# VH-VL binders against q960a1r229to459: the designs that were tried, part 29

Target 1, 231 residues: q960a1r229to459
Amino acid sequence: LKGDRIELLLPKNIDQFKKFKKDRTVISSGLITRFVSTRNPKEFSQKWISTKYVKEFNEITVNKDSVVVGAALNIQKMADTLTSSLSINIGKEIDSFIQKFSSPQIANFATWTGAIISGAKSSLSVSDLLILFNVLDAKLTLLNNSGELTQVAIEEFAEKKLFATHTIVNAIFSRSLTGFLFCLKLGETSEQDSTNFNFAALVGNQVSRIFVGLGGQPKRLTSLEVHIDAL
Short names: E, the ipSAE of ESMFold2; O, the ipSAE of OpenDDE; V2, 0.75 times the mean of E and O plus 0.25 times the DockQ between their complexes.

## First folded at step 12 (VH-VL; framework fv_ramucirumab)

Design e6 (at its last look DockQ between E and O 0.01; V2 from the best seeds 0.00; counts 0 for: pae E 15.2 > 2, placed apart)
Fold by ESMFold2, look of step 12:
Order: structure tokens, then C-alpha cells, then sequence
Structure e6 (fold): chain C 231 residues (1-231), chain A 119 residues (1-119), chain B 107 residues (1-107)
């Protein structure tokens, strides 16, 4: 007689996580109990490892020139951190933009990493968090299967499909950004399902960053950036 | 007058232990990541360890992992390196250094402390 | 581990000369690179961060360029105080490694 078995590890720090993550599926959900209870029954006998209790994935570090947001934090905590850590004009726009696409209930329980991975995987959907990370030139710290840490731009994470082979440890945002951030989200307004549109621009910084979301990865409008920087 | 002042070096036999200290002044220590970097006599620089401002992210070079422990006390504006099971190849000048963050490198350095491991 | 290879290991130059030091990474490190100056008996001093950004208080005759695997530090007109050893360092992946150094000597 054979029964299926689920093994779920709850490491407390990154060294334990590195030791035990080999060959295991990473759970980035904020609520482990609901995650297990909503899983397809045929997924029993899988090996699992959670980021929820890893100390390093739950940390926020505010340095002089950067802010670092751990991978296990929820969307609301990330939003609050960025709003308080970046310039007032940029922070206000971030807060306003995130409130448009994430209810307080979802923002308090969904992780930002889950949203980023979902957006990076999609060839059709428009991701609001992904365009925000692109316009802010976010960097991700990644852990590979050999325990090595690397840092990549958000664009590279999606382009190289690193979500398939790496675990996100944190995101890093520059506090040296200046100028004005503008973010636009257009939701569904038709009788049929439609693709969301979004747009994000950081102008008045040393180098402007302008992105549009029409489906799949945000597209950088480099020619427009050069033109705006020349004015 | 941003400053890092080091202490705690010396001569020790193989297998011995030392604790290095680095005292910060002139800046808000708790806002900064900190690092240890060493330089063997006549050699280049080798990164040893890093610690985030809240101690949540700690990294070690493989050559020291399991033997060295980085720590900080933000109330005392102090960074520490506990070095155990010292070996001859650990002989170096040890520098503490303030990082801007993980990306931007180390903008303020201590004066260096000599550690000699010899019988 | 990412190896950082500097060249040349040494250069002899005169006051006013343009000096270029190169640093090659064994794999792409994007722009996660710093340049440091070290004088005898002194701690290193940060010159350039993020491959090309000039640290506060560093003279504008220093400049950095490059991305990926190939980086340069240029001193456009050497001054007496520039005779030192120069190191690059990557912070893309642990262990965060330094180049072997380039000694800039007076001719």
C-alpha cells in the first residue's frame, strides 16, 4: 500500500534555505495553510520549501542610496517602503499607482515576488508591478541552484526566464532617482475581455526611463527617452 | 568627518582566535551595510564578508565560511569580525569598509588592522 | 567564482600622460563594477562605482566605462598624486572579487 506524502520545509534563514532548496518547489505565497488547502490533490508527493519564514527574505534595508525589499514581503509593505524611502514626487505616484491595481486585502497577503513572476511569465497579460519595476530600474538579487547570489536588472530576469531556474531574494531600488514619475493604468471597459494598457515614465532624472505595457513584457521607448533628455 | 577606526589585531598561533572591531563615527551607522576586506602582505585585495544594515543579509567568502562570523551592534556604532580556527593563509591586513549598498561598492574604509598567524 | 583580470599589471608613465587600465570579467557582470585606488600603507579609496559613476570628491580626470565583461578606468592627465595601485571589483555575484591590481609608476 502506497500513500502520497507532502514534505514542506520552513527554513528560518538563507543558509538553511540554500541547504534545503535543492530539488524542491519554492512556495512564495504569504499564507502556507491556504496554499496547501487549495492545491490540486494530484500534487501530493511533491517536495516543497517556503520563503515565508526566511529572515533574509523578510527584511527591508534602507541605505543612503538604495532601498532593499526582501522577497517574502507583501505588496502593501513594499509599497509603503518605496513611498517612504524615495523622493516625495516619486513615492506619491508609486502609492497611487499600486492602490489602483491591488485592493488592501490582496496587497496585505500577496507577495510582490508572486506578482513579478506572474508578469514575467506572461506573453499576453499586462503587469502593473512589472512596469513599475522597469521604470524604477529595479535590480533583483537571485539565488541559483548552486547557492550563488547574482544581481540582474528586472528586464534581464524576464528576458532570460530566470524565474525558471532562480529564486528571488530581494529587490533593490535606487534612492538617487530624481524628477517626476507618471504611471497610467487603463482597465477593461468593453463588453468583452480586453488587454489592459499601462504606461510609466520617469522624467527629469539624469536618464529618463519610459515604458509601455501592451501585453507581455513592458517595452522601453528609448528613442522617446533620448528626445526628452535633449529638451 | 566620516571615520572608521579599527582595533583587535595581533599575532596568533594557528588554530587560535581573534576578534576585530571597527568603530564608526560621523555618519548614521545603522543606515549602511558594512564589509571586511583583507590584503595579504604584497598581495591584492580579497573580500571576506558583508553584513546589511539590519544584519538580515550576511555573506562570507568560501575560504572563511564556518570559521569567521561578522556581526554589528548599531547601538554602539560598531562592526565586528570573530575569527576562529585561524590559519597561516589568514595572515593579512584586515579593513572594515562602509558600503553604499550591494551595488555601489565601498566608499569609506578603516585604517586597517594587521593579523599575523604564525607559530 | 567570477575572475577579474586586470591589465596591465604595471605601467610606467609621466605627469600629464593619459593612462588606461582594463578589467575583464570571466562572465557578464552588467555594470556591477567599482574602481579603487590604493597608495602604499593606506586603505583603498573608491573612485568609480557602477562602472562609470564618479565618487564624490574624486577629480574629473578619472573616468570609467564598460559593461558586461570589459571595463576601463582612464586617467586623462596624470598628476603626481595618481601614482598608486588600482583595483577593480565586481559585486554581481558572491564572492565579490577584485582584480589583481595595476601599479601606475612614475617614469
Amino acid sequence: as target 1 above (231 residues)
Amino acid sequence: EVQLVQSGGGLVKPGGSLRLSCAASGFTFSDYAMNWVRQAPGKGLEWVSSISSSSSYIYYADSVKGRFTISRDNAKNSLYLQMNSLRAEDTAVYYCARGLDYYYGMDVWGQGTMVTVSS
Amino acid sequence: DIQMTQSPSSVSASIGDRVTITCRASQSIDSYLGWYQQKPGKAPKLLIYAASSLQSGVPSRFSGSGSGTYFTLTISSLQAEDFAVYFCQQSYSTPWTFGGGTKVDIK
Scores: ipSAE 0.005, ipTM 0.454, lowest interface PAE 15.2, mean pLDDT 80
Fold by OpenDDE, look of step 12:
Structure e6 (fold): chain C 231 residues (1-231), chain A 119 residues (1-119), chain B 107 residues (1-107)
Amino acid sequence: as target 1 above (231 residues)
Amino acid sequence: EVQLVQSGGGLVKPGGSLRLSCAASGFTFSDYAMNWVRQAPGKGLEWVSSISSSSSYIYYADSVKGRFTISRDNAKNSLYLQMNSLRAEDTAVYYCARGLDYYYGMDVWGQGTMVTVSS
Amino acid sequence: DIQMTQSPSSVSASIGDRVTITCRASQSIDSYLGWYQQKPGKAPKLLIYAASSLQSGVPSRFSGSGSGTYFTLTISSLQAEDFAVYFCQQSYSTPWTFGGGTKVDIK
């Protein structure tokens, strides 16, 4: 995007970012970049603001039991981090899945956040990353308009449409997941690279997680999980 | 000057095909999502399709899904709409429009191209 | 799909008048709402995005307000060039949907 794009050069951390937006409203888009408007729109037009220099949006933290991925990171960096940080049986599948993901190009929605939001906002979309986050039971750290940070499940994020009111700061993945991950995607083969159907299953964990994507929020297949866990 | 110039369209019989083109200039085309919006004569606006800057995200209205294909060539600063299996109800002026953002409206519009589907 | 209900369908006004157009969404769309102006034989023109943000080059007499399910476009003092059809559009989720339009004509 060109024009009224502002890079947050002054805010370098989440606290500074909070201060920056104290008298402004940040409206989430499918990008890490946000619209920021004053409370009085007559005084200032909304501008695109890049948060790429905010530390927390760019952090990758590998803990003993979790992996934290900043919201400003692109899909590839996220995938690489997960592939290297999770168990081999899960990471390998993530890598394979991303390789099949037809978004290798850097674009407006090249961040994993953009992809998640895009998927969550469209009832027509079958989002690969959204289903991946669901099957991995990812948690999102969100910044609300009051300046508070909260953690929510990806499922709740999508269901409650929190993308409209909250800013994603990072995603948290468990490193304690065991078992095998299986992902399937089916898309159009022409000049279109959109996914029409996807499936993700984490089996061999204490509790299986199985999701199917038919449009919008992935559907959890609880009955199948129960059956598999009984085997 | 930022502008979109459209071409294509015309008269076609039901079941026929047309390809619309939209040429962008005055801005970095590859940075913007693009859209098609149509307007039947004397009617309101109807969103048809959207494509992200790198074509990674594509959406269609249900009314055209499976029949229309949106695509873009960033090297040529061009947006396309391939329309197959055209129906009478597809008769409309078709506009290409630049997305301010994928989710925040359309700020630059082409001049429109009339598509008439009639036997 | 999100339905956008625009009202009134038409309004007759005089130059200098305050004109208000409303748009209701079938569900909350937060602030993902745009307003367009369309003159006969011309493409729509974006006036307001994100419910209340004035597009560059648009006169300040135009303003937008609202969030959730209720939105308004206001022309504080109608000018001769403002006689046109106005549309709201939600950009909250696909498919993008427009209101039915409001024709502002001369009284």
Scores: ipSAE 0.013, ipTM 0.516, lowest interface PAE 8.8, mean pLDDT 85
ESMFold2 (binder alone), look of step 12: mean pLDDT 93; pTM 0.949

## First folded at step 14 (VH-VL; framework fv_ramucirumab)

Design f1 (at its last look DockQ between E and O 0.01; V2 from the best seeds 0.00; counts 0 for: pae E 15.1 > 2, placed apart)
Fold by ESMFold2, look of step 14:
Structure f1 (fold): chain C 231 residues (1-231), chain A 120 residues (1-120), chain B 107 residues (1-107)
Amino acid sequence: as target 1 above (231 residues)
Amino acid sequence: EVQLVQSGGGLVKPGGSLRLSCAASGFTFSDYAMNWVRQAPGKGLEWVSSISSSSSYIYYADSVKGRFTISRDNAKNSLYLQMNSLRAEDTAVYYCARDYLDYYYGMDVWGQGTMVTVSS
Amino acid sequence: DIQMTQSPSSVSASIGDRVTITCRASQSISSYLAWYQQKPGKAPKLLIYAASSLQSGVPSRFSGSGSGTYFTLTISSLQAEDFAVYFCQQSYSTPWTFGGGTKVDIK
């Protein structure tokens, strides 16, 4: 892409981000996603605003009952935070699953928000991070164009396509989760591979959460949850 | 318009019961944790109880455990506080309040308050 | 329980003054600290969350700082509508405790 004109703002805090966001495409560090969608590069220009240096998007906060992970953190930092902040049985499985999901290079450079948005947009791909967020009952804090904050379940974010109108500020995970987390990925992909499959279950918690990924949004297996909870 | 509208207060004798209601509008109620906070006349704020968005986690102040029950009906966008075995020290204005996060963002939307008076 | 000690209990100030209110936690609460404003007969209004983040619609003359056990709320130039009682509140662990309040009065 030759001769492109890009204005990129690098705000340092959420107040600056809110002030300059209104007519700009939000990006994470190292991601330029709008270029591929235009068929006439001579006619486009793009105004972008980065989350990379916004203090509030890079924060990690842990209290007794929850852990909050800022939107600009990379996948590995998020995984390390969850591993150390959740119960040992859950944290061990998160660490193991992330290593199967991506190479260390990707996990250390890509943001977890980029991966979540990519998964939420796709009707065909099987997203490992999206199923992990579903099984852990993750909540997202979203910023709309008016500067208002809302909180939604990860399921609603994908179902209502809120990535189109909202900016992710952070993710919130309960530290009160107990029991055992099991995550499985099957069917490594190649150009001719037909399907990916993943599966995630949190069992032995007060309410079990069980999801399967067969393409698109993870599907919750509520009848299986009822059976397991009855044991 | 985002708002919380309260009802159900009043005068009650010690040992009596009241049920407070809080009706939400203008936002997706089922995405938010909810709280009850009280303020005795001329005094500061005291947290009473919290309930998570799915009702999976419920917390009470020690002073009300076993006597008060928080609940919600997400289909009706409503939060409740059932108050049993009321005591004189429960006399206060009771507020319902919305939380953005599992308690990270503070309580950003409050009801108008309802007075509960416990007197013989 | 985490005790929140707020100082001063009251302050007399004039329009245009800078006012600083402090809040100390009995143990670390990280950044799980909010500031509220309450006017007579009204519900509290959230000003600051996460110790330093300004709530939407709150004037920029309000600012918060701190982490761990020591926190401040600063009003850089008092306005007529700022005479109220201010509360800090921790949300690190139950019970969610409030400071005793600081009344900001006209001098």
Scores: ipSAE 0.000, ipTM 0.471, lowest interface PAE 15.1, mean pLDDT 80
Fold by OpenDDE, look of step 14:
Structure f1 (fold): chain C 231 residues (1-231), chain A 120 residues (1-120), chain B 107 residues (1-107)
Amino acid sequence: as target 1 above (231 residues)
Amino acid sequence: EVQLVQSGGGLVKPGGSLRLSCAASGFTFSDYAMNWVRQAPGKGLEWVSSISSSSSYIYYADSVKGRFTISRDNAKNSLYLQMNSLRAEDTAVYYCARDYLDYYYGMDVWGQGTMVTVSS
Amino acid sequence: DIQMTQSPSSVSASIGDRVTITCRASQSISSYLAWYQQKPGKAPKLLIYAASSLQSGVPSRFSGSGSGTYFTLTISSLQAEDFAVYFCQQSYSTPWTFGGGTKVDIK
C-alpha cells in the first residue's frame, strides 16, 4: 500500500456491500491487510471494500439455540463470546485453547475469518480456529458473487474451497452442544506460527466429534467417534 | 453545508513550532481521508501530508518528514498538523483538504487556508 | 517521485475561446489525475477527478481527458469567471504531486 493508490469503498449496509463487492477485495474491520503492489503502473489496480460499517459483519447475536459471530470481529471477541455463551464444559476449554500460543498469525489476521480462510487455503498450515470450528460443527453464512446469502458447514466451506467465490458474513454455533470439549495444541514457540499439531474432541451424551490437525485440513476420526459412542 | 475551517497559523522564528487545526462540519468526518497542502507565496501547490479515515495510513512529503506530524480526532471532527523545527522554506499558506469519496481520490473540499510565516 | 509537467505555464485568451491545458506525468498514473481551479486569495477548487469525471456543480464547459502519462483539461468556451490558475494533480502514488500550474488570463 505504501505509496500506491487504493480504492476503498465503505458500504453502509449489506445491500450496498453486495453491489460493491463484485469487483473488489474484501477487508474486514480490524484486519491488518498487506497490500501487494506491482512494478507495472499500467496494470496496477487495488480495489477494495470494507465491512467496517456493515452491521452484519460486526454483530454478536446470542440466541436461545445459537450464537452468531460477525466476520469482522477479532479472534479474542469470538473466543470470549463462545466461552460465555456455550456450556461451561465447552466454553472453558475454548478459552484455554485459544489463549495458548499467541502467534504472529493471530496478530496479523486479527479477525477469526482471516485464520479460517488461511487454514482452509493451506495444505500445510495447522489452524487452531479451523479445528475448533470443525469440532463445534460451526456453520458459516456466506455471500456469493450473485449477492445471495447461504449457510454451509465449515467442512464444506473448506472442501469446496468456497473462499474463492464467497465472502464470510458470520459464523453460527450451536448452544445445544453437550458434553466435554478436549483440545490440545503443540508448537515450538509462542513467537511464531508454531502450531504443528492440534486435536479436538467433543464427547458426551450426543454424537462425538473428533478431529486431528497435522497439517492442512483437520481430519475427522469417525471410527474413533463410533467407538466412543458405543461405550 | 460541508466545510472545513482552519486555525492556528501565524509568525514564528526558525526552529519554532506551530500547530494547525482544521474543523470539519456538514459531513461524517470519520469516513474520509484528510490532507494538508501548502502553497508558498506566488508558487504552486505542494502536498504535505495525508492521513486515512482511521489514522491507519499516514504519509508525509520528504520535505517535512521527521518535523511535521499529522493527526486527527474523529470525535472532535478535527484534523491537526504539528509543525516542529520550522524553516524559512516552510513559509506558505496551508490548506486542509478532504479526500473525495473513496480512499485518496481528488480533494473536493478545502479549508480557507492558514498563513504560516517563518522568519527571523 | 512522479513529476507532473503542465503546459503552457500561461495562456492569454478571450471570452468564448477554446482553451486547452496539458499535463504530462513522468510515469503512468492510469486515470488518477485531478484538475483544480484556483483564483487569487482562494483555495483550490476541484474541477475534474479520475481524469475525466466532472465534479458536481462544475460547468459542463470544463472537460478532462487522457490516461497514462498525458492528460488535458479543456474549457470549450471561456467565460469571464474562468480566468484563474489551473493545476493538475496525480493521486496515483505518494508523494502526491501537482503540476506547476497554468495561468489563464485575459487577452
Scores: ipSAE 0.000, ipTM 0.529, lowest interface PAE 13.1, mean pLDDT 87
ESMFold2 (binder alone), look of step 14: mean pLDDT 92; pTM 0.944

Design f2 (at its last look DockQ between E and O 0.03; V2 from the best seeds 0.00; counts 0 for: pae E 19.9 > 2, placed apart)
Fold by OpenDDE, look of step 14:
Parts: C-alpha cells; sequence; structure tokens
Structure f2 (fold): chain C 231 residues (1-231), chain A 120 residues (1-120), chain B 107 residues (1-107)
C-alpha cells in the first residue's frame, strides 16, 4: 500500500457496496490483502473495496436452524462459531480439524472466503475449508455485478467458477445436522500449512455426506454414502 | 461536539525526533480514517500520511516514508505521528484531520495544528 | 502522482463579486475532489466534497462543479468573510495531493 497508487473505497452498508461493485472493477479486501503488482507500478492504479464497515460481511448470526458467517471474518472466528453453534459431535471435530493449521497468522488473519476461493480456483490445491463446507452442505450468499443476492451450494460455486463474477457475502450452515463428523488431513510436513489429502464424512445424519480431496475440488463419494446409509 | 485536539510539536535539531498526538472526541473514532497534513510556512498543504480504522491500511507520502510512522489507539481515541530523522524541510504546521466520508477522502474535521520546527 | 494545478494563484475582488477558481488534475479523478478554505493561522475548512456537494454549514454562495480533470469553485457573491486562501484536493488515489492554492484578496 505504501507508495502504491490505489483507490480504496469503504462502503458503510451493503447498498453502497453494491453500487461500488456495479460501477467499478474492485477487489474485496479482508484483514490481510495482497495487492496485485505490475511491472509499471507508477502508472498503475488499483481499485479496492473494503468490507470493513459492511455488517453483512462481518456479522455472525446464530439462528434457530442456521448459522450465518460473514465473508470478512477470519478462519478462526468462523471455526469458533461453528464449533459453538453446531452439535457437539460435529462442532468438536471442526475445531480439531481447524486447529491443525500450523500458522496462527493464517487462522487469525486470513479470511475463510480467501481459503474457499483459493481452493476453488486451483486444480492442485487441497482446501481444508472447501471440503469442510462441502461435507456440511454449506450455502454461500453471493452478490453479482447487477447487485442481486443469490444463494448457492458450495459445489455449485466451485463448479461454475462463480468467484469470477460474484462476491461472497456470507456462508450459511445448517444447525439441524446430526450424527458424527470425521475429518482427516495429511500434509507434507508439520511445519507447513499444506494439505495433500483430506477426507470428511458426516455419518448418522438423515443422509450421509462423504468427501475426499486429493487435489482440486473435493469428490463426493456417493456410493459409499449409500452403503453407509443402508447399514 | 466533534473535535480534534493536537499536541506534541516544538523545536528540534536536524536528525532529531518528535511525536505528535491528536485526541478525538464527539464521534466514534474507530469508524473513521485519519490523516496528517502539513503546511510549511507560507506554503500550501501537503498530505503526509493516512491510517484507516485498523493498521492494515497505512499510506505515506514519499517525502516521509521510512522516517515517519502513523499509528492510532482506538481505545484512547488518539492518533499519533512519530517523526524520526527530521529534516529542515519537515518544518511545518502539522494538522490531523478526519475523513469526511469513506467514499470520498474529504477531510471535514481538523485539529488546530501544531508547529514543528527543525533547525540547527 | 496526480498533480493538481490550481488557477489563478491570486485574485483581487470586491464584495459582491462573482469569483471562480479552477483546479485541473493531471489525470482523471472522477469526482474525488474537495475544496477547502483556509484563513490565516487557522486550519483548512472543508467547503465542497465529491466535486459538487456542499459541506454542512457552508453558505450556499459556494458551489463546486466538474468531473474528470477539470473542476471549479464558485463564490456567487463574495462576502467579507470569504477573503482567504482556497485549496483543491484530489482523493482519488494516493498520494493525496492539493492544488497550490488561490488567494482571494480584497480589491
Amino acid sequence: as target 1 above (231 residues)
Amino acid sequence: EVQLVQSGGGLVKPGGSLRLSCAASGFTFSDYAMNWVRQAPGKGLEWVSSIYSSSSYIYYADSVKGRFTISRDNAKNSLYLQMNSLRAEDTAVYYCARDYLDYYYGMDVWGQGTMVTVSS
Amino acid sequence: DIQMTQSPSSVSASIGDRVTITCRASQSISSYLGWYQQKPGKAPKLLIYAASSLQSGVPSRFSGSGSGTYFTLTISSLQAEDFAVYFCQQSYSTPWTFGGGTKVDIK
């Protein structure tokens, strides 16, 4: 930021945010934002929009049947919220899963949205949050360039590459999930926040949900779900 | 009443250091970006530095980069400017100023100014 | 950096006169332009923001216009208290930059 030529807008509400998004090509900033550098920085001006003061991006809402987490929140806050708001057999596993992050900086300063988008963009990346969202059947509230809000499944978000045209406003999790959550992740080393393999299974629910990640988008194991549900 | 009250100016030798303070009252300090602007005697206005509600977004003029540090304490409703390695050309009245709106960086509230003189 | 060129540097006028000050940006700044009034020994006072929006409490004889690279501040009927130095400022991109100022003196 220092010495760079940028425009930074700070909307105070979602309507202003919508307006900014309609009128400008902007990159949403979280707690930690890396600017795109150009070879000619003196001639380049970046347009940024901060979600800092827009409540929809920053709020946590715990409803009777759902939990809503703003897109601007860090990974730790998201995890804490889910841990405390979902059933114990699910929430505790989420906490354990997220605590395996080796860098406090990532957990405390990176947004969960960033992790989701990074995972969705990559064919090689194994995103722990992406698989978690899939197994929990999370929904994303998205803002398009026309200013309309829509809700989509996390799978649809990734499949349709909606990150290219939409801004994530929040995530919605069901509090009605039952059963047990099992998560596994394997990395190269304990010193790196890298994952080569992850697995998530929600069993004992009305419908089991099982996903495996070996790179790119997590794959749902439907046949295994059917088998488990028949037991 | 919305106001900014400044302190910390004075006379210092080249190479010396000063710390300016700006105390805010009458508004939610943490909701606003804050600025330092200076004015050399008989000259125009020069932007020095800006800081948003958090330390995540900080900007400096090239003329002070590496020497000046802007910071804020939202709990104390205070804005600071640590000035190190002061030069004669840093001699000016320094103003703290609040951004009017987040959309536009107009400065609607100003401190009374504090004189900083760098002289041997 | 965006250079703000303000003109004239000084103007002599009488009470009741219409005074116009111009500010040119070296590149487009859309409507991210503010006008300030400064009296001797005092801090600047915001008059106009967003190129044409009148700051609360500012007399209606002050008005701003323009967009892109050309902007104007107009005092429709100069009053005694209006003798001061006026500055434009772009808030489009860092570093924020001011015009050189226009001194409005009594004729």
Scores: ipSAE 0.006, ipTM 0.535, lowest interface PAE 10.0, mean pLDDT 86
Fold by ESMFold2, look of step 14:
Structure f2 (fold): chain C 231 residues (1-231), chain A 120 residues (1-120), chain B 107 residues (1-107)
Amino acid sequence: as target 1 above (231 residues)
Amino acid sequence: EVQLVQSGGGLVKPGGSLRLSCAASGFTFSDYAMNWVRQAPGKGLEWVSSIYSSSSYIYYADSVKGRFTISRDNAKNSLYLQMNSLRAEDTAVYYCARDYLDYYYGMDVWGQGTMVTVSS
Amino acid sequence: DIQMTQSPSSVSASIGDRVTITCRASQSISSYLGWYQQKPGKAPKLLIYAASSLQSGVPSRFSGSGSGTYFTLTISSLQAEDFAVYFCQQSYSTPWTFGGGTKVDIK
């Protein structure tokens, strides 16, 4: 063997991806350089598969009741889609929150899936995108190693560490959300530093959703939701 | 069983039109890219056109651009090739084929072929 | 366009012979090459994908190798059903181009 050879498949659709996924390490376009650098010293014959050109992972579908964002899209494209597809009160807050999006963790990823997985893996880091997905009650479509698709809530994805055994295909957001979204993030010195604390609340919806980020998975504040829903 | 069954071939005069059909069964048609490939009586295979599952990516060989239109109806599990302004050099057996992996994998299921003759 | 040059154009061989068919691309196509078998009056049949991976249901006497610009199909011991025309095809860039074919004949 050559020992320094990396084999990268660039499938164009989900059927190609399914056929070869379980034989390979999944990468996004934003992660490829980092993975190559970190893996060269240990093992040079790596088999990889990219999501970059998979059609279904690059799709945006806006339905009457939902918006679906493919896994390979970058954070800005996802944010623009949500801003234009959800109610104006929610969309404006998403836009404002994402515009101030800067942390060392986020600076290392170009895709929303990279940011979500990084946040879900960490027991100490506070993820701005992860709390946004939680407050919006995002669902993920996941592909297991047997090629089967399932849909889970973002909370279950992180809680059960499904990033270890599944590949994200898309995210699904309800277009029936109502009320007002409020998002806050605090860093040590400026918004360009890592987030130390974040908070997200959707109020005036049928059931309020309130989350706080203190490290690891965002925590839902259900007692506060009950009080706010009771006025 | 995975099958592609073709129809719509025949004899047509130069300048005429013909629509080829390819009916899929035994697999989830809407998940696959589809291709048309032709083989003239002088032997050799020539790619004609490709269409991806959502129809967002459509490609044509230069020899057929502007004259042929590939389309699919995922609800009917069917692939079509509308052939206009036909020329004698379009005479060939036309195959539909599904494509599972565009970069490493070729066309794994083929239709039986249908003859198109452009003459007179 | 990527030209695929296939050699030889024909081979006369006997049952049990080893046959090697080569395919050369005008530029690197990495491992994006397939091998097809076509019998008279039939559609082509995929034998090898990704240069070296055997399609399901294809006998193990068929093997493929190569990367970049030079590829081979080997039939380790010809059987009666292997007398056919063989095509290589690149799937690296449109237009998808085929080699000219290699006819494997009895004799």
Scores: ipSAE 0.000, ipTM 0.401, lowest interface PAE 19.9, mean pLDDT 79
ESMFold2 (binder alone), look of step 14: mean pLDDT 92; pTM 0.940

